VH-VL binders against Mitochondrial intermembrane space cysteine motif-containing protein MIX23 (MIX23). Designs and how they scored, part 13

Target 1, 196 residues: Mitochondrial intermembrane space cysteine motif-containing protein MIX23 (MIX23), of Saccharomyces cerevisiae (p38162)
Amino acid sequence: MVDNRRTFTAPQSLLETNLTFPNDEPSLTTITVTRERCVDPSLIDSFLRFLRHGSDDIIRQKLNNYRKGSINGKNKCKEFLKQELYPNWQIRNNIISFCEKEAAEMKNETDQQCGNNKKTTAEPLIDARIDPYAARERAEKQEAQYKDWTKVTEWVANNRKIEQILTSTTEGILRQNCEQNNDYLKEFTQFCKDNS
Below, E stands for the ipSAE of ESMFold2; O stands for the ipSAE of OpenDDE; V2 stands for 0.75 times the mean of E and O plus 0.25 times the DockQ between their complexes.

## First folded at step 2 (VH-VL)

Design n16a (from n16 with heavy chain I104F; framework fv_namilumab; at its last look DockQ between E and O 0.02; V2 from the best seeds 0.00; counts 0 for: pae O 11.0 > 2, grease 19 > 18.9, placed apart)
Fold by ESMFold2, look of step 2:
Structure n16a (fold): chain C 196 residues (1-196), chain A 122 residues (1-122), chain B 107 residues (1-107)
Amino acid sequence: as target 1 above (196 residues)
Amino acid sequence: QVQLVQSGAEVKKPGASVKVSCKAFGYTFTSYYLHWVRQAPGQGLEWVGWINPYSGGTNYAQKFQGRVTMTRDTSISTAYMELSRLRSDDTAVYYCARESYYDFLTGYFDYWGQGTMVTVSS
Amino acid sequence: DIQMTQSPSSVSASVGDRVTIACRASQSISSYLNWYQQRPGKAPQLLIYAASSLQSGVPSRFSGSGSGTDFTLTINSLQPEDFATYYCQQSYDYPWTFGGGTKLEIK
């Protein structure tokens, strides 16, 4: 069995700030995401909230500070995007995508177990090992696997929705405070391809 | 729930123009890129371009640049594709397709219109 | 433009068979590859995105694999409704391009 895991670190610019969080929520600088943490996502949720609070949630404040401290405000928007915002978006996306991939693998593993049980081979099928308690345990295990898969897929869908709302709001604010006609989401897509 | 409904089939002569509509239902029209993809009879799929319904910004495949115009009317959640100076090899079914919200999330077409047959014959 | 090469162009198979369809990109596209199914007279429908992620509501007998330039769609136990044309599509760079299609026919 492979223990899939990936470690994410908050962007350096966020680590260097002394942001004040609402409600005194905990501050995490790194997280290791595993399948088990996708199923019980409290730590991941805390880290995502930290990233969102240090970027999209305070975007107007950050943009205003850049404008007042800059002779060439347009260049500072580009710098802010590439050094602070897009890396933050990418980390959040990569965390959600990790759990999405784990959900797909959980589904494939469960389906493979069912497919293997139905496979006919040259060897005779023997029912001598059928145990009613083992059959009940097998059914309970399969049900638990689909419950975990459901939890992770729901978490992924919910967080995709949150990111959609935040990113859409932030794009509107960027159009108001930086270049109105720039396609920030397509620019972010290119950023992700360049910094895979 | 999500649905894209396109205008009906069109028959045109070479040199004419055609305008195909795509009306969106069941989602926030301005939150998703809309693409146009065509398929000539018995052939594969060919990307024409996209429109950002929020900004009105567009991107066209080079093959269609100068002949295609994509627009939208956000008040009725409808996108349009107009193709001018039609040729016989423009005969195809034209589909509108919704891109998944985040381009950085591996852009793909999650919902398609039913297609609009455009026939160009002389 | 990134060329997408699908093989085979056509395959005949029976219900219950396992079918594998290959798609190869002319340059690396990482995992920005999608698979679509198109039944006769219908619009394409998404099956797989990001090379291996199954779209909601798609039967689990479909699976995708690969990265870089070489990708595979597998249908593990063919059903009558699976006889259709399958297209791969890259979303790495514009213009987005499709493979030539693989027609899956009943034998």
Scores: ipSAE 0.013, ipTM 0.603, lowest interface PAE 8.9, mean pLDDT 83
Fold by OpenDDE, look of step 2:
Structure n16a (fold): chain C 196 residues (1-196), chain A 122 residues (1-122), chain B 107 residues (1-107)
Amino acid sequence: as target 1 above (196 residues)
Amino acid sequence: QVQLVQSGAEVKKPGASVKVSCKAFGYTFTSYYLHWVRQAPGQGLEWVGWINPYSGGTNYAQKFQGRVTMTRDTSISTAYMELSRLRSDDTAVYYCARESYYDFLTGYFDYWGQGTMVTVSS
Amino acid sequence: DIQMTQSPSSVSASVGDRVTIACRASQSISSYLNWYQQRPGKAPQLLIYAASSLQSGVPSRFSGSGSGTDFTLTINSLQPEDFATYYCQQSYDYPWTFGGGTKLEIK
């Protein structure tokens, strides 16, 4: 198994808000994502919730705070977007994308194991007629792998949907409070390209 | 079944501190935000703040900034709210409440503790 | 802060009646509006979330409607156990705020 792991850190801007982080936790703002954590996304979910709560739920307040200190509120909006909002969105998307990639890899691995044509698999095809127990065990293992794959795939799909809803909602807020005719989602896409 | 169980009633003097506990049962404690809401006698409901049980992150209403501290012990699925420098107008029933999401957005309290009466009197 | 205004503050009704409670937000809160029921000496209980979604286990005689600034809780065919205080709550922005409550009393 390729030991794929990636560490994500919450944007510093979250620490500058009214949100407080107790020191009793070893890594309050950092999470290491692995395949296993994609399969059991409990920790990732908590982290995503934190990121979402720290940005989307209080975006209006933050936006207002940025605007209060400037004669030109629009310029402050841009600062807010580039310094806080888009980085936050990017982190969330990157986490989801990580699990998406893992799901794809899981599928490939499982398919390869199920494929009769892998001449190179060290484990001989277990003929159920010769060893029915071994065959059953293999089948169960494969089933479990597909189950995990399905779980991660569904998790990714659901979280993509969540992100779409959140970013769409936020875009509405931004259009109302910043530039009405701006395509913020497109701007975000460009942001991701520039900061990839 | 999901249940939030709070500590018993407290009687405190002005200037003192009170710490109320909320133990969660029947669900993964770290997967849901917990909020605190209080209600003065015969009055409405007032939001105090929330805690992320996983990270320990908190957000307090401005009114309580500097006086309220929310913590949690994940090992026993328990959240705590401490309010310091108590005054008479802090007399209220304090509730912990679990936050759930609708349509993948934040937004509602689906389970509540039974409440803890805190009386501040001279 | 977003102010939530409920009306009426109190209402008297009889069993079997249809009751409507209004909640108004000081600004648009989209559908981020929840309704709670509180019986005397008890904690609030969720009735409606997201303005119109009925919480599991809540009788179908309860319904919520509205969006933006104006919301309504409706109780069709009032039952004896429905006499309580009802609160609306916005989750659109922090701090979360509640309406002043509507006390539903028996006529």
Scores: ipSAE 0.007, ipTM 0.552, lowest interface PAE 11.0, mean pLDDT 86
ESMFold2 (binder alone), look of step 2: mean pLDDT 92; pTM 0.938

Design n1a (from n1 with heavy chain N54Y, light chain S93D T94Y L96W; framework fv_namilumab; at its last look DockQ between E and O 0.02; V2 from the best seeds 0.00; counts 0 for: pae E 11.9 > 2, grease 19.1 > 18.9, placed apart)
Fold by OpenDDE, look of step 2:
Structure n1a (fold): chain C 196 residues (1-196), chain A 122 residues (1-122), chain B 107 residues (1-107)
Amino acid sequence: as target 1 above (196 residues)
Amino acid sequence: QVQLVQSGAEVKKPGASVKVSCKAFGYTFTGYYLHWVRQAPGQGLEWVGWINPYSGGTNYAQKFQGRVTMTRDTSISTAYMELSRLRSDDTAVYYCARELYYDFWSGYFDYWGQGTMVTVSS
Amino acid sequence: DIQMTQSPSSVSASVGDRVTIACRASQSISSYLNWYQQRPGKAPQLLIYAASSLQSGVPSRFSGSGSGTDFTLTINSLQPEDFATYYCQQSYDYPWTFGGGTKLEIK
């Protein structure tokens, strides 16, 4: 199995806020995401919560600071978005996307196993009549795999929904404090393309 | 069942420091933010700050910046709040409370410690 | 900071009564408002979260309503155990802030 893993680090900008983050362990602000961690998303959830918690408060505070510190507040908004906000959003999206990809792979692997389409490794056809226990074990394994797939899929769907609501809400804040008619979500999409 | 158990009452002199502990039971300690809220005698509730038990990250109310330190020991599922340079108006019951998110933005305190009375007197 | 104002500060009522407590925010907080009950000598307990969602285990006689700046906690058919102090709390912005509390006393 290709050791598919990806490491994500919290943006430095979060550390420069009024939030205090002990630097005792690098793992505190960095997470390595794996399939297993997608299946059991407890650590990922904690990390996402870290990235999300107070984010809008921080945004408001920083926007205020940027506006106060600049003659051209609008330009400072853009700087803030590109340097702090969008990178944060991108990290979260990338984490979710990683698990989404894993879910897809899990589905493919499980379907392939169920369809006996493995051309190369003739796994002996387990005839339930000949070895009911082996057949049961196989069925249970497959069921477990589908269960895990379902969990990850649901987790991804839920987090996509959360991100949609969060970014939409933040966009409202940005429209109030920066450009009222700007499509920040579109801008973010472009940002992701440029920084992929 | 979820339970937060705090350390016992403290009596301190002005200028001293106090460290209150909050031990969590019945859930994954690192999975939930913990907040500290205090209540002066006969008064309302005042938010002090939160700690992320997983990362150790903290956010303090501005009023307490420079005087409060929140830490945790994950090995024993315990959070600590230390308040330094104590003054008489720090006299209060201090509560730890677990935050549960009801959405992406915000949460509520679904479980509270029993509270720790801190008395600052000359 | 967002200021939370509760009214009344105290209310006297009888068992079986309907009681309404108001909470007002100094600015819009959407639905990011929680209600807590505190009995004497005890820690606060959650009643309502997200303005109108009833916490599991809380009697259905409790209900919350409102959005934006104005919120209401309603207790239908007051029970003896309901005599306590109630607090609203906004979680829209940091610092999180509480109302001044409403003491519900027996008439």
Scores: ipSAE 0.011, ipTM 0.575, lowest interface PAE 9.2, mean pLDDT 85
Fold by ESMFold2, look of step 2:
Structure n1a (fold): chain C 196 residues (1-196), chain A 122 residues (1-122), chain B 107 residues (1-107)
Amino acid sequence: as target 1 above (196 residues)
Amino acid sequence: QVQLVQSGAEVKKPGASVKVSCKAFGYTFTGYYLHWVRQAPGQGLEWVGWINPYSGGTNYAQKFQGRVTMTRDTSISTAYMELSRLRSDDTAVYYCARELYYDFWSGYFDYWGQGTMVTVSS
Amino acid sequence: DIQMTQSPSSVSASVGDRVTIACRASQSISSYLNWYQQRPGKAPQLLIYAASSLQSGVPSRFSGSGSGTDFTLTINSLQPEDFATYYCQQSYDYPWTFGGGTKLEIK
């Protein structure tokens, strides 16, 4: 199989910010996401933490700028969304979606391997290559693939929950500090269409 | 400016195979999943599966497992769907459709090909 | 698999009428519900995504509502070009599934 990969770069606005990070964690500016990294997601987790910390976690601080330029306050909200928040959300969404699609492909690959011995063959066959070591090796490979698929699926579900919590909290803060009657999630969806 | 252009109608005998093409224009072919959806005459829409044009990875609906193969050629921005061991109930219009994300993880079909009629008859 | 049930299967209406089409999912699909219009002999076209979001270029007489399991598409003041078949589709979980369709015919 060809190894799927996708490279993501932190938004330019985040790279221009002098952020402090806990425990002197190195700041990732670019990550290449692969199936292997979806299975062992420590690097992806670090990148997502960087993106979340530089946006949703400090959103009130970011929005504070509109108070200093009161005549341009509305422009600051709309500019913050388009320059900082929506690009950040989009990158996180795309990373999670990449791993979700990889999990689906993992399951399809495992199902095809299991289907190799299905009842499509009409004649009963005696497996001429009954080799206990080969049979064990095949079973262990299938079990490992299932474990990897399960691990990625659980990681995706957990990160979807995290994103829902952050997005819901952020929308509330935006309604309090920017336009109250705006549908920010719908606006984000339009942003993604315009920047796909 | 985004367009999906499919190959022409096919007439096949039961037991044969058919391969339908879908050529993409006006966007980065490898950046979007392509789905195949079919519609039997006078019937509704049925999802067949998708292909990741970047990797060639696929996901097929259960009823087509073992009979459908989706492939692509990135050098000409073209996806293919091959359906084997054709039956009369495979007679349908086959559409390709581009997936776009809308609420973080799942999406919708924003552009469709014109459809390819596949007729399976004696 | 998530089953999508549309009702009615067909409806006869006149230009200027208001029509409502229902779609019910066999389990909660949150707001991952899309609506498509298919004119005779043409490919489907997206009308509504995310249950209620109107696709660019779609007239404002179309609207969608609902969340969870029950969804509706409403067409206000029907126009001649609206006589077509309408499909709902869930994108919550694979396999993605469509409703059976609702054919909107001229009375």
Scores: ipSAE 0.005, ipTM 0.529, lowest interface PAE 11.9, mean pLDDT 82
ESMFold2 (binder alone), look of step 2: mean pLDDT 92; pTM 0.938

Design n1b (from n1 with heavy chain N54R; framework fv_namilumab; at its last look DockQ between E and O 0.02; V2 from the best seeds 0.00; counts 0 for: pae E 20.1 > 2, placed apart)
Fold by OpenDDE, look of step 2:
Structure n1b (fold): chain C 196 residues (1-196), chain A 122 residues (1-122), chain B 107 residues (1-107)
Amino acid sequence: as target 1 above (196 residues)
Amino acid sequence: QVQLVQSGAEVKKPGASVKVSCKAFGYTFTGYYLHWVRQAPGQGLEWVGWINPRSGGTNYAQKFQGRVTMTRDTSISTAYMELSRLRSDDTAVYYCARELYYDFWSGYFDYWGQGTMVTVSS
Amino acid sequence: DIQMTQSPSSVSASVGDRVTIACRASQSISSYLNWYQQRPGKAPQLLIYAASSLQSGVPSRFSGSGSGTDFTLTINSLQPEDFATYYCQQSYSTPLTFGGGTKLEIK
């Protein structure tokens, strides 16, 4: 198994704010994501919750400040988006994408194992007729792998859905409080491209 | 058991200030936004604003900007709403309410204080 | 600001009846709508959150539906304790706003 890992750090803007988060949120500001942590996403979930909550607090506070009628409110809004909101979104998306990639790899690995396409390691073909227990064990192992794959896949799908809802909702709020005709999601996409 | 307990009824003259308290029990005070909602006699509910008890951050309805101040004392799990330059139309029952999130942006008021009647009369 | 309009403002019904209360938002609020019940002289109590989620401890005869701009609170088989005023509230954006309320009275 390729030891693939990636470390994510909460945006500095979130850390520098005097905003405190509910006590149920993790104190983790940095997380190393691995396949194992995708399979058991408890820590990742906590971190995502932290990021999502942080985003909420930032939006709430910043929008409140913008409403106080600064002539340059629109410019401040843009700065807020680029410096605080979009980086937060990007981190979350990157985490989810990491697990998505891991899921794909997990599937590929399992499919290869099932298809006996492992060219390299001559693992002795377990003939079920010769050793049915070994065959069963192998089958169980494969089943477990598919189960883990399914778990990660479902987790990714659910979190993609959540992100879609959150970003869409936020966009609506931004349109109301910043620029009404702006496509913030498109802007975010461009942001990600520029900062990839 | 989660409970919000508010201070007693107030009678004030126009132009005066009133400060209502809301003490939280049974949960981590700093873990939830607190909102203030008022209700004039025989009328509907009106949102006044929210406070983040942990950070002290606030958001007031535009109608009350410049007149309302929300604060908290975390040491005693108590939030305060002060309304200044009172007018007769400020006569209402003022409620504090805890907000529980159902997503990152939005929530609902799952627990309410018993309300504080503020009467402004000449 | 998002305006919330409830209809009817008042309704008379009998115990055992089915009652529906409508709430309309001036713009889409997705599912960010909560329903509260307020009995005379009491603070509001949460019934439904996120348009259709029943608050713990609330009887199953209460249900919420809708999304976008149109929402409905339904009370199946009214009980004596259900005669109260009901409010919808949007939590989509600040300022938070409430409907004007619907007073449910005994017929």
Scores: ipSAE 0.011, ipTM 0.569, lowest interface PAE 8.8, mean pLDDT 86
Fold by ESMFold2, look of step 2:
Order: C-alpha cells, then sequence, then structure tokens
Structure n1b (fold): chain C 196 residues (1-196), chain A 122 residues (1-122), chain B 107 residues (1-107)
C-alpha cells in the first residue's frame, strides 16, 4: 500500500529569516501532509503562503541582495535560483502534487467500494438485511469520500492557477534583473528532474 | 466519546507472533492516523509506527522493519499490530494512540488505548 | 534518528513547589515537541503540544516553553495528583522519539 504521509521543510534560508506575516499568523517551518490535510487544507494553505511570501513576494529584494554581494555579478542570479527560488517552487509543487495523487486514490478507492470490482477477501460484502449497522457505516463512508474527492480536486486546480500566476510574474522580474532571454520555467522543470 | 479499546494480555514464547487489536469508538476511524507505542516494564516509551486507516499505508521504526505489520479493518473501525519472531526484550505494554489531524501541528497523541501487555517468556 | 534527552530523571518535591523539567533534542525540531503525563499503571496523557499549547482540560499550572533544541515543562503549584512520570516527545520526523522520562515524587 502507498505511503499517505509526507513531511516538507521550508528551505534553510527562509528558516533563518524572521519574516513578519500579516494577520498575526503563526509561521510554519515544517508540515506533514496527509490525505486528511488535503481535505481540510487550512494548514497547507498557511505553509504555502509562508513559502510564497518568503520568495516570490519579496523577489526583488532577494535578487538585489544577491547582486550586491557578488564579485562577478552574473553567477549570483543563477546561485539564487538554485539555492533559494527553485527549491521553494519545488516544495510548493510537490505539496500540490501530493494532494493531487491523494484525490486520484480517493476516486479509485470509492469506485472499487461502490461495486466497480468483484468482492474481495480484504473487505467483506455487507448486506444491509444481515448487518444494517455495517451497511449504513459503509454507505456514509462512500458518500464522504466523493465529497472529499471534489474538495481536494478543486483545491488542486485553484493552487495550480495561483502558482502559474506567481511563477509567470516572477519570470518577468527575473528577465528584468537577470538574463532576459532565459526560459526560467523550462529551467525549473529541469531542476526538478535533476533534484528528484 | 472518543475511546480506543485494545485486546487483552498475551503470553508468548520466543519466536512466536502476537497480534494486538485496537477498536475505535466515538469518531470517524478513517480520519485520523493511529500510532503504536510500547513500554517495557519500568522503561520509557518507544514508538513502533503508524498506520493511515483510510489507505492502509504504514511507516515503521527501523528496528521493527521486517518484524511488524500494521493493518486495519475499516468496516469495524479496528487497527491491528502484529509483531513476529518475538524475543524476550519485546516484553512490553503496547499502546495504540490517535494522532489529531485537524490541529495546526501534527504528531501528538490526544487519545490512547488502555494498553496490552505482551509477555515473551523463555 | 532524533534523540531526546530529559533531565532530571527523577525529582522529589512538595505540594505547592514549582517544578521544571528539561528536554533536549539532538537536532532542531522547531516547536514540534509534546509533553505527556503517565500515572502508574495508566496510559500516557497529553499535557502540552507544539512546545507551549495546553491540551484541553489540562490545568493552567502546567506550561511549556522552548523551541529548536531546548524545551521546558513547568508545574507552578504542584498538587498531589501531579505524582507521575513525564515524557517529552518530538513529532518533527519519523521515527517519533520520546525522552527517557522524569519521575516526579511528591514528598
Amino acid sequence: as target 1 above (196 residues)
Amino acid sequence: QVQLVQSGAEVKKPGASVKVSCKAFGYTFTGYYLHWVRQAPGQGLEWVGWINPRSGGTNYAQKFQGRVTMTRDTSISTAYMELSRLRSDDTAVYYCARELYYDFWSGYFDYWGQGTMVTVSS
Amino acid sequence: DIQMTQSPSSVSASVGDRVTIACRASQSISSYLNWYQQRPGKAPQLLIYAASSLQSGVPSRFSGSGSGTDFTLTINSLQPEDFATYYCQQSYSTPLTFGGGTKLEIK
């Protein structure tokens, strides 16, 4: 069976900063993501907000700090991307992908339980005429899973859209402050492949 | 009210297996991780592993890997821990404990079973 | 694995005393530190989670503090029912690990 729990830790450089967040939110430095947290994503949303605020939202300041500390000037943009930005983007992408995988599993499990498959030895057939309490419990579980599947699917779609907006905006800023003709999103894709 | 009820005490010989059950009451069984923690007589607490009752997914402490199997039956809201190739130093009280998922922080146990004594005698 | 070290291993105190129990992690665990009370013959009970958050129904004389590697459980006005063993536990990463325990003996 597939492990349904994964722990994510904010990048080291972000952990070393004392960022003040609006609305008196407590900062999360580590999160363990589970299916249950994908269904009720308030904790995940807080962690994503922390990551976004500590990178894309303050990217101009970050880039300027890297340039001023450089001897050559050119290597610092690439260094910032590899050390701070791409790892941050990767963590956010992996969190969203984890919940996307969980949504797919919810659908498969519910389809199997709703008689999509033949009876299995792992879960006995429940006849409401024989055991109405067990049958009722199973029906309630199936109903909750379809509702949960819908919630997680919508959350994933929304956060994919947010990430696209943020990374597109950040790409524009990178073209202004680093290499104008670089395909940063393609480079990020390669970074993820290399650091998988 | 939330309650975890465990199976009764077991006496086993070295090399045998034991299977402890933990039945959940008063909450949605598949909404919370269950952990197993053991305590040898007069000793501290030792984490054995967790199971996600929804998926059946597990994570075991390395020292138990290959000897422990955690399973569940969602139709009766019951989790199981089976420990094989028992040794005398496996003598302990085994607890199941619920991890509160819907809180800001993870990995703390808000409800515990009463414990199951497992005695392995030569 | 993250090792948790508690001190002292036992303490003897009188009703009304202030008792402090220390817990140290072998590496930073942020605020992922929990405290449990275990009375003789009973299962542990959660007192404090996330280093400083008081579990529902726990008396306000219990408090927790710390972050990173060093954590403290404090009992401000010791009561007879506080006779127990206290454990810290990190929940930062698996395997989850506990401190060795602190036995509180009330004179």
Scores: ipSAE 0.000, ipTM 0.432, lowest interface PAE 20.1, mean pLDDT 81
ESMFold2 (binder alone), look of step 2: mean pLDDT 93; pTM 0.949

Design n1c (from n1 with heavy chain G31D, light chain S93D; framework fv_namilumab; at its last look DockQ between E and O 0.03; V2 from the best seeds 0.00; counts 0 for: pae E 11.7 > 2, placed apart)
Fold by ESMFold2, look of step 2:
Structure n1c (fold): chain C 196 residues (1-196), chain A 122 residues (1-122), chain B 107 residues (1-107)
Amino acid sequence: as target 1 above (196 residues)
Amino acid sequence: QVQLVQSGAEVKKPGASVKVSCKAFGYTFTDYYLHWVRQAPGQGLEWVGWINPNSGGTNYAQKFQGRVTMTRDTSISTAYMELSRLRSDDTAVYYCARELYYDFWSGYFDYWGQGTMVTVSS
Amino acid sequence: DIQMTQSPSSVSASVGDRVTIACRASQSISSYLNWYQQRPGKAPQLLIYAASSLQSGVPSRFSGSGSGTDFTLTINSLQPEDFATYYCQQSYDTPLTFGGGTKLEIK
């Protein structure tokens, strides 16, 4: 009976930055993600665009700003990663994973409700002869539930592809401007383990 | 097992040069910055500089600029520090030390060589 | 150059005691402060990095705290193997600099 929801807040570095969007659109600094919002993702999409704009889209500018100072004679790439990039990646990953979990739960719930129809038979005479209205209503409800599951699953797949493209491009830029031999994705994985 | 093995003790006269080696074992040599740190007898620790073994890039403390040269040979996983125009106050144990490459924080030394005593006397 | 001032220069203590060593930077170094232990005739060994993060294999009786300019190393319940010299080191800017050391001696 309890509705699943999770609130996400933009990383501290974005909260300290004054990014301005055109057209008087308000900046989203916090979003609550629910199953409904996974099915109709316009607010989630707006929040993800905000996060991507404040990080990967402006990464060259961000790296230049960190090059103004140095740590032990080297640029501040590791500080940028820890304080700005990896927290941003983590929030985006967690939002997408929330909707992926909700999609899996939608499928499990629908599969349980359709347990009487697990058999692959062509002619269910018993249901149609006894109550044809109930049989039709059950089929229509099943179709609607799988439609929502399909929509969320497609949204998850699309956003995973977007993140793969952004992360691959960003890794290339980091290799050109920071350490060439560093495994940034492995480092991000460790960051996520360390920062629940 | 990670290990840094340095060359043996040296005795030099003022005005000479010394070249100390540091051979790395048990890890990918080019993944870690190498630092050189010295300790005069009965004294504390003093940073000399670092080398990036991947690029060959260096950073020297201003005190040693113009007298120190740090190099490496990646084919044998060995770094070198050469100090020229030696003075008696260069008498110290010279350590090589590696810096973690993949850590979000930087500039700390997780493994040290055994040290090389360099004595400069008339 | 960032000067690191370490106090006290020596401490006499007994097994089981709690010891606190202070380190002060001449300017803010954020959390770019590290602690090393050096036993006689040996190279230093890393204890703590990033002010408070314990290096792998270091006993939990060692702890570090502070940020900015003021830092402390605390050793709870001293053991016989803890009698050594301790150094703080900043890694915020070059030249990297060390404190003068604190020698921990058996009382």
Scores: ipSAE 0.005, ipTM 0.495, lowest interface PAE 11.7, mean pLDDT 83
Fold by OpenDDE, look of step 2:
Structure n1c (fold): chain C 196 residues (1-196), chain A 122 residues (1-122), chain B 107 residues (1-107)
Amino acid sequence: as target 1 above (196 residues)
Amino acid sequence: QVQLVQSGAEVKKPGASVKVSCKAFGYTFTDYYLHWVRQAPGQGLEWVGWINPNSGGTNYAQKFQGRVTMTRDTSISTAYMELSRLRSDDTAVYYCARELYYDFWSGYFDYWGQGTMVTVSS
Amino acid sequence: DIQMTQSPSSVSASVGDRVTIACRASQSISSYLNWYQQRPGKAPQLLIYAASSLQSGVPSRFSGSGSGTDFTLTINSLQPEDFATYYCQQSYDTPLTFGGGTKLEIK
């Protein structure tokens, strides 16, 4: 088993804000993501919930917090995006991507075990006729592995969907409150490239 | 009248920390970003970072990341800059400055504190 | 980071002279450039914001021009109080960066 792990820390701007959100779950500021935690995503989910800004109103409120004294009371949107929003999005995406990668690896490992393609290191094929119990145990193990793979895959798909909804909604808010014609998704993509 | 009043001069040893204060008068403290800019003797101006007094959010120059902490106390309209692990090249006059925005993107420093001299010497 | 380059680093002039200070950005910063004046032992003071907008209370002999990468501060008819160091500053992106400064000295 490849011991893959990656540690994620909430953006400093989020941690340093005195913003209290209603019903804030105990906030993890740092999380180490592993395959096991992808399979049981309870901790990751908590962390993602913490990172996710919540309702549209919360996002608007945060934007307002970046409002500065000007003739028209304009928001400093650029700073908000670069210092808080995009880093937050990036972390979430990276976490989901980590589990996605793990899911792919899990499938590959399981497929290899089932396909007996590596005859040299694989445990001898247990003939079910000789030892039906051993054969059953092996089958159950494989089934469990596929089950875990499916679980992670579904988790990834669901969270990707959530992220799409959140980013789309946020983009709408940004267009209303910042620059109407700005391509925020493109900016985010560039942000990720610059900070990869 | 808008005024930014900073704390007095500091003398520190290498490795120590310094905390400079900036008290704001004559305006709503939470409505404007405060920036810190330093200037080594005989040198130019160097941006350290900004704080949003309303949210407490900060942005530090990469050079100071991990060593600088900017905070504020809204109850007394005061911002603080703490610099740790001081070294000789941290010797400078440190200024706080209020940023006034001219659009949603950017602004300018319309008011400055009088500066705080921080000397780091063995 | 956006590098700001001022030229010249120093200039000598006489009262009544016209002086021009240049500031160049390493990339386009549109009009997000500010000019500050700093007298010895004093904090910087804003002169020009948004490349060409004169700060309230600043004499009209000061003017700013330029966009993109090249900017100019002009002082018409120098006065004794104008002998100081001048800095350009980009506000286009963080980290905020200043030019190296131009010291205006009396000839």
Scores: ipSAE 0.000, ipTM 0.545, lowest interface PAE 10.6, mean pLDDT 86
ESMFold2 (binder alone), look of step 2: mean pLDDT 92; pTM 0.937

